# VHH binders against RNA 2',3'-cyclic phosphodiesterase, part 5

Target 1, 188 residues: RNA 2',3'-cyclic phosphodiesterase, of Aquifex aeolicus (o66967)
Amino acid sequence: MKVVRAFVGFFTSKSINEVAERIKKEVDLKIMGKWVEPQNVHMTLQFLGDITEAQAIEVIKNLQEISKKNIPFRIKYKGLGVFPDVKRPRVLWIGVSEGANKLTNLAKEVARLNAKKGIIPKNSKNFVPHVTICRIKSYDRKTLNELLRKYRTVEFGEDEVNKIALISSTLTSVGPIYTVVEEFYLGG

## First folded at step 14 (VHH)

Design w01 (from u01 with D101E)
Fold by OpenDDE, look of step 18:
Structure w01 (fold): chain B 188 residues (1-188), chain A 122 residues (1-122)
Amino acid sequence: as target 1 above (188 residues)
Amino acid sequence: QVQLQESGGGLVQAGGSLRLSCAASGFTFSTYAMAWYRQAPGKEREFVALISSGDSTYYADSVKGRFTISRDNAKNTVYLQMNSLKPEDTAVYYCAREYLEWSGPDYYFDYWGQGTQVTVSS
């Protein structure tokens, strides 16, 4: 049976992509890893993993329902963080301040409806609003600590969340290719 | 504790075949994607192949059509069948487990094995 690796989310604006690029330049080679390509920078509401075509259809239906019941809202990007923690960082991300609760609620709604259809996320951890910018391979601890401290309260701009999408991920030798399977504007 | 142990490496002539195995323990194997990487002397570690928990497979362009990744969840083992081997395939081959503490859609791997040496002679 044919499956597709997919997630629910939306792509960020160019402004946040530029922030990611600036961070990359700032840390230079002191933080090594796979930096997210500008066109791939996104917010994940729910990582679904491998889903069947039938499941994808159900997700799409759920997203359509959610989109009709929710209106666009703004989010502010603020601060840098890491997963799982600063002692063994694997992922560097940009945080969200304002609008975080709305994102969380939206993510929960997605999760709820998908769960009703037996679609369970790959990661069982609670939703944390973030935009991943780097998968860390190696790092200078001092540099990372300074980076996190420096940008702890720095705002990186805003986005309007006006649509959500089912997005597929196809891995290639140069990185993943994201494809919008279907998207829906909030507010109908 | 999570453990990955590679085996099956060795010396083979160009055009030959090898089958690598990676025995996994210490985690629910069937829920994780597994991958093979390789590192040749003086080169960076490079992706070779991965198999998702749903048995989707992905390959580096350099090995497509020659290598096959598979898994046996009952044995907690991932395999790499390597056919039509070339000298350029000479490397230490590493098994890796998917990193799941991240909510991103991309494959990201952790908990590397010690590796197994594959040498292809011309």
Scores: ipSAE 0.311, ipTM 0.647, lowest interface PAE 2.0, mean pLDDT 91
Fold by ESMFold2, look of step 15:
Structure w01 (fold): chain B 188 residues (1-188), chain A 122 residues (1-122)
Amino acid sequence: as target 1 above (188 residues)
Amino acid sequence: QVQLQESGGGLVQAGGSLRLSCAASGFTFSTYAMAWYRQAPGKEREFVALISSGDSTYYADSVKGRFTISRDNAKNTVYLQMNSLKPEDTAVYYCAREYLEWSGPDYYFDYWGQGTQVTVSS
């Protein structure tokens, strides 16, 4: 049985895809980990984990339905945060201010339709709009705390959310390759 | 509490075989991808092999064709069958569990075993 590691989402525009590199340089090795390459910077609406080809086909059908029922909308990127919390920072991310509720509603609709087809990721969580920029391996606590405080209200840019996609991840010797399996433009 | 314990390491002659085991407890094993990493003296820890929750496997180029990762969900155990061993395979081998909390399309690991020494002599 053929499976692929996949998520529903979209890649960010050039407006913020370099933020990870800028912040990596600013912290100057005091936050170490896997910093996200510009071409891989993305918004995840639902992480699916491993899905079969049959499941992928059903997800694609659901995304086509969702795209017809939604129109494009603006989002604004603001602030930095960590998951799960500042005591155990594992993921450094950029937040969303304007459009966060619309993203949340879109993510809930994706999850709802996939659940009707029995596609329920094993470790699902309540959706929090975010763009991952680093998966942290080690950090200087003072540097991280100052970074989060400095950027809490800083605006990084904006995007128009005008498409949604099923995107697969392939592990290679040089890192992950993300491939758009199918994408649909919102009907605006 | 999550625990990973490796076993099966030891001293073996070049060309020989070893089978490593990693016993897991404290989590729903079948839900997680599992991986083997290794660290040779004076080197950084490097990826060896991964098995997804859906049983897809991935290997570092240096071990492909010689090593086989597998899992037994009934025993909560992941295995690494290492054949045609070379002195360059000498390392401490670590079992790792996928970080599923706030996971993304790239694999990221949050729990590690204590490691088991594999020494391949000429």
Scores: ipSAE 0.433, ipTM 0.744, lowest interface PAE 2.5, mean pLDDT 90
Fold by ESMFold2, fold request of step 16:
Structure w01 (fold): chain B 188 residues (1-188), chain A 122 residues (1-122)
Amino acid sequence: as target 1 above (188 residues)
Amino acid sequence: QVQLQESGGGLVQAGGSLRLSCAASGFTFSTYAMAWYRQAPGKEREFVALISSGDSTYYADSVKGRFTISRDNAKNTVYLQMNSLKPEDTAVYYCAREYLEWSGPDYYFDYWGQGTQVTVSS
């Protein structure tokens, strides 16, 4: 049976799409990895793993329902962080200040409706709104700690969250390729 | 189709050594971090070690200095060298592939091997 690797989310506006390039240049090869290209910068609300076409159809129906019940809202991008933690950094990301609770509530609603259809989320239980800028392969510990300290209170930009999408992904040797399967504008 | 197959387990006396291997297929091995976990009967599966695609290594406190994780990208294989083995190391050892996307601070592994038994006698 055909499966598609997918997640629910949205691509960011151009306000922060080039932050990864700027940070990559600043660290000057002392943090190495797959730095996210501007066109791939996105917010994940729920990753689904591998789902069938039938499951994708149910997710699409749920996103349509959610889009009708939610209005657009503003988010502000602030600070840098890593997952899982600074001792074992695997992902470098931009955080969210304003709108973080609304993103969390939206992610919970997506997960709840999908769970009712037997589509169980492949997420960490501790959802943290974030935008990945680098999937870390290697790093200098002093450089990373200084970077996180420097950017703790820096605001990178803002977005209006006005749509949600089912996005499929294919991982290649040069990084993921993303395809929007279906997209819905938030209505209110 | 992603496949992970562990080997190299067995019975060994305390103080001895074993080398586990995990053969991977069905994906671009060099782009993924790989990990070892273990599970003793009646206990939760616990983290042992992880090696990133850039060869950075991370260990549980209980195995630091005794275990070494490594990888050979030409052979699509990750290894766990286990020295100074103790009876408390007795468990089924699992190889796992790190999931690429994150929603929070917890590790998630999307594919696991069948496991290989390690038994350390006292």
Scores: ipSAE 0.208, ipTM 0.599, lowest interface PAE 3.9, mean pLDDT 87
Fold by ESMFold2, fold request of step 16:
Formats: C-alpha cells, structure tokens, sequence
Structure w01 (fold): chain B 188 residues (1-188), chain A 122 residues (1-122)
C-alpha cells in the first residue's frame, strides 16, 4: 500500500521562521535535538500521519469546502512552551495569543470533515495552537526553565492566516522536505 | 503499555551477517513507523534505519547498501538485516517506535526497547 506522510496547515512568515535558529544559538548545546529549519517552520492544523492517495483526495475536497466558509484572520505569536509538559519536555514550541480561538475552530472543522470520510489520526488530542521549533533529545533542566521564563511574555511576530494546505513530508538524509500538495485561500 | 523486545544480537566476524528482530506489543503496530538506532560505547545513540507504516525506508549513510529494514505486520515485528558487517558497527542496537503525540510531520522516535548487543570482531 502506497501512502504519504501528510498534514493540514500552513507555513509561517519571515516574522518567526528564524526563531528556532536564534534560540538554538542562545542555549548553546544545553538543549539538544532536531531544531526546525526556517523553511520548514509551520503551523499544523491536523497531522494526518500516513494517508493513501484516496484519503488525500478526500482531504483536498474538505479543505476546498472549508476555505470557502472562512475568512482570513490575524494571529500573534507569543511565548514558548513544551509538550507534553515541563517534566517531560519533548517538543519546544512557540505559542499563539491573538487568533488562538480562530485557529482552534479551524482545526476542529478540518478534523470534523476528515472524520466524516473516515480519516481519524491516531494522535487525536485536543488541539493547541503552536509552532514547533525543536524536537528535544536531551536538555539541561535549568537552561530549559530559564528559557521558558525568559520568553513567557515575548511576542515573536504575527501572521495573517489566509490559506490552508495539504502538505506532504518526505524524509531525506539532510532532513524533511515539505511539499504543498494542494492549497486554498480563505474567503474564496 | 508499549513494549519493544530486541533479539538476534551476538558476536560475528567482520564481513559476516546478522538479523535483528524487534517484537512489538501494546499498540496498533501497522499504523506506526519503526526504527533502529545504535549506541557504541562513549557515543551518542545514532539513527540506523526507519520504515514507515507504508513500508517506505530510510537509512543512515554509513549503512546504506549493507543493512535492510523490513516489517511483518502480521507478527508485529520489525527486522534489521545486517550484511557486510564491520568492526565500527559494534554497538547496542535499539528498536524504536514513532512518537505520534504532538510529533507533527517529522519522524520523532521516543519509545525504546532494551537493546541487543552486536559485536563485530576482526
């Protein structure tokens, strides 16, 4: 069975796509892992995992429908956080302040329509708007705690959410390559 | 609970072959990517190979052409066939399962077996 690893989302603007590199340098190897390259910085509305071509076609139809029912909106990027929690930090991310509720509603709509077509990813957890900047392998606890405290109130930038896409991920020896399979502008 | 049990390690002469197995339980095996990592003494754990739920494979440059990862979904087992073994392949080999919770589109492996020792002598 041929599948593609995919997600629904959008890439961030230049306002925050270099934050991962700046923070990586600031922590000076005290937080080790896979730091996200600027070209790969993105917002995930729904991670789909491995989906078939038939499933991808259904997702694309759902995204077109959703794009017609939603208008563009602003989001503001603020603060740093970790998943699943500060005792077991695995994913370091940038949060969203303004527009978080609209992102959450958009993600719920995507998941709802995909579920009607039998597309229900195994990691169906409550959506939390975030932009991943590092997948942590090892860390110094003091450094991480100080980092989270330092950036708690920092605003990194903003974006206008004006499109949604089905994006595929292909792993290569130099890292993942994300390919837009299909995208749709909101408010159309 | 996720359980991963490696087997098939041992002592082998350079140029020889070994086949590692990893029996998995406690999750829906066919829906997860699986990987092999290894850790030599004094070194960090390094990626060896992965196989997606759709059977796409990826290899570290150091093992391409010599190692083959495969899976048997009926047996909930992932394999690593290691050919043309070299002394530098000596390590504890770990089976790993993809961490899908908050993983996003990148592969991230965070469930590990106990490991099996592979020793390649001259």
Amino acid sequence: as target 1 above (188 residues)
Amino acid sequence: QVQLQESGGGLVQAGGSLRLSCAASGFTFSTYAMAWYRQAPGKEREFVALISSGDSTYYADSVKGRFTISRDNAKNTVYLQMNSLKPEDTAVYYCAREYLEWSGPDYYFDYWGQGTQVTVSS
Scores: ipSAE 0.349, ipTM 0.682, lowest interface PAE 3.1, mean pLDDT 89
Fold by OpenDDE, look of step 14:
Structure w01 (fold): chain B 188 residues (1-188), chain A 122 residues (1-122)
Amino acid sequence: as target 1 above (188 residues)
Amino acid sequence: QVQLQESGGGLVQAGGSLRLSCAASGFTFSTYAMAWYRQAPGKEREFVALISSGDSTYYADSVKGRFTISRDNAKNTVYLQMNSLKPEDTAVYYCAREYLEWSGPDYYFDYWGQGTQVTVSS
């Protein structure tokens, strides 16, 4: 059976890429990892994992419904964080301050509608609005702690969330390739 | 505790075949994607193949058509069938488990085996 690895989300603005690059330069080699390619920087509303074509169709229908019921909104990026925690960081991300609740609600709607169709991600963790910028391989603890502290209240700009999409992910030796399967403008 | 143990490596002539195994324990194997990586002397570790929890497979371009990744959830084992081996396939091959705490679409890995040596002679 043919399946596709997919998620619901949207790609972030170029300004976030600049922030990520700045952070990368700042930490230099004290935090090493796979930094997200500029074209791949995104917000994930729901990671779906492997879904069938039939499931994808259902997701698309759900997204269409959601997009009609929601209007565009702005979000502000603020702070840095890690998953799962500072003691064993694996992912470095940019946080969201303003608009976080709207993102959360949007994510919940996505999850709810998909669940009604029996589409339930294997990862059942709660939604945390974030933009992943680095998969951490090694790090200097002091540097990481200082980094997180330094940028705790720093704002990194804003985006308008005006569309949501089903996006497929294909892993390659040089990194993932994302393909928009279907996208819908909010309020449209 | 999570454990990954590779086996099946060895010396083989070019054009030959090997089948690697990775025995996993300490976690619910069937819910994780598993991957094979390799590291040749003087080179960085590189992706070879991946099999998702839904049995989707991905391969590096360099091994496509020659290598096959598979899994047996009943045995908690992931396999790498390597055919038409080339000298450039010589490396230590590592098994890796997916990192699931992140809710992103990309594959991340956190647990690794000790590796098994594969040597392909010309």
Scores: ipSAE 0.296, ipTM 0.635, lowest interface PAE 2.2, mean pLDDT 91
Fold by OpenDDE, fold request of step 16:
Structure w01 (fold): chain B 188 residues (1-188), chain A 122 residues (1-122)
Amino acid sequence: as target 1 above (188 residues)
Amino acid sequence: QVQLQESGGGLVQAGGSLRLSCAASGFTFSTYAMAWYRQAPGKEREFVALISSGDSTYYADSVKGRFTISRDNAKNTVYLQMNSLKPEDTAVYYCAREYLEWSGPDYYFDYWGQGTQVTVSS
């Protein structure tokens, strides 16, 4: 049966790409990893993994329903963080301050409706609003700690969340290619 | 606890074949993507192949057409069939499980096994 690797979310503004690039230059070779390509920078509301075409149709229906019941809202980016922790960091991300509650509610609604159709996310952890900028391979501990302290309360700008989408991921030799399967504007 | 155990490595002549196995336990195997990596002496660990939970496969260019990754969910095992082996394929081969501590869509692997040695003589 044909499957597609997919997630629910939206792409962020170019301003976030600039922040990511600045951070990359700042840490230089002291933090090595796979930095997210500018065109792939996004917010994930729910990672679905491999889903069938039938499941994709159900997700699309759910997103359509959600989009009609929600209006656009603003979010502020603030601070840097890592998953799972500073002792064994694997992912470097940009955080969200204002609007985080609205993102969380949106993610919960997506999860709730998908669960009703037997579609369960790959990640069992609670939703944390974040924008991934690097998958860490190696790092200097001092540099990482200083980086996190330096930017703890720094704001990186704002975005308007005005649409949500089902997005597929196709792996290639040069990296993943994201394709919007279906998108819906909030507010209809 | 999560466990991965590789087997099937050994010494083989150039042009020969080997089949590696990785036995998994401590998690719901069928819901995770699995991958093979390898590390040659003095070189960095490199990606070889992956198979998703939906049986989609991807290969490094250096092994395309020669290696085949597969899985048996009933046995909690992932396999790597290696044909037309070359001396440059000599390495320790590692099995890895998908990292799902985050919600990112890109493949990222962790929870490595101890590895199995593959040596290809000229």
Scores: ipSAE 0.529, ipTM 0.787, lowest interface PAE 1.0, mean pLDDT 93

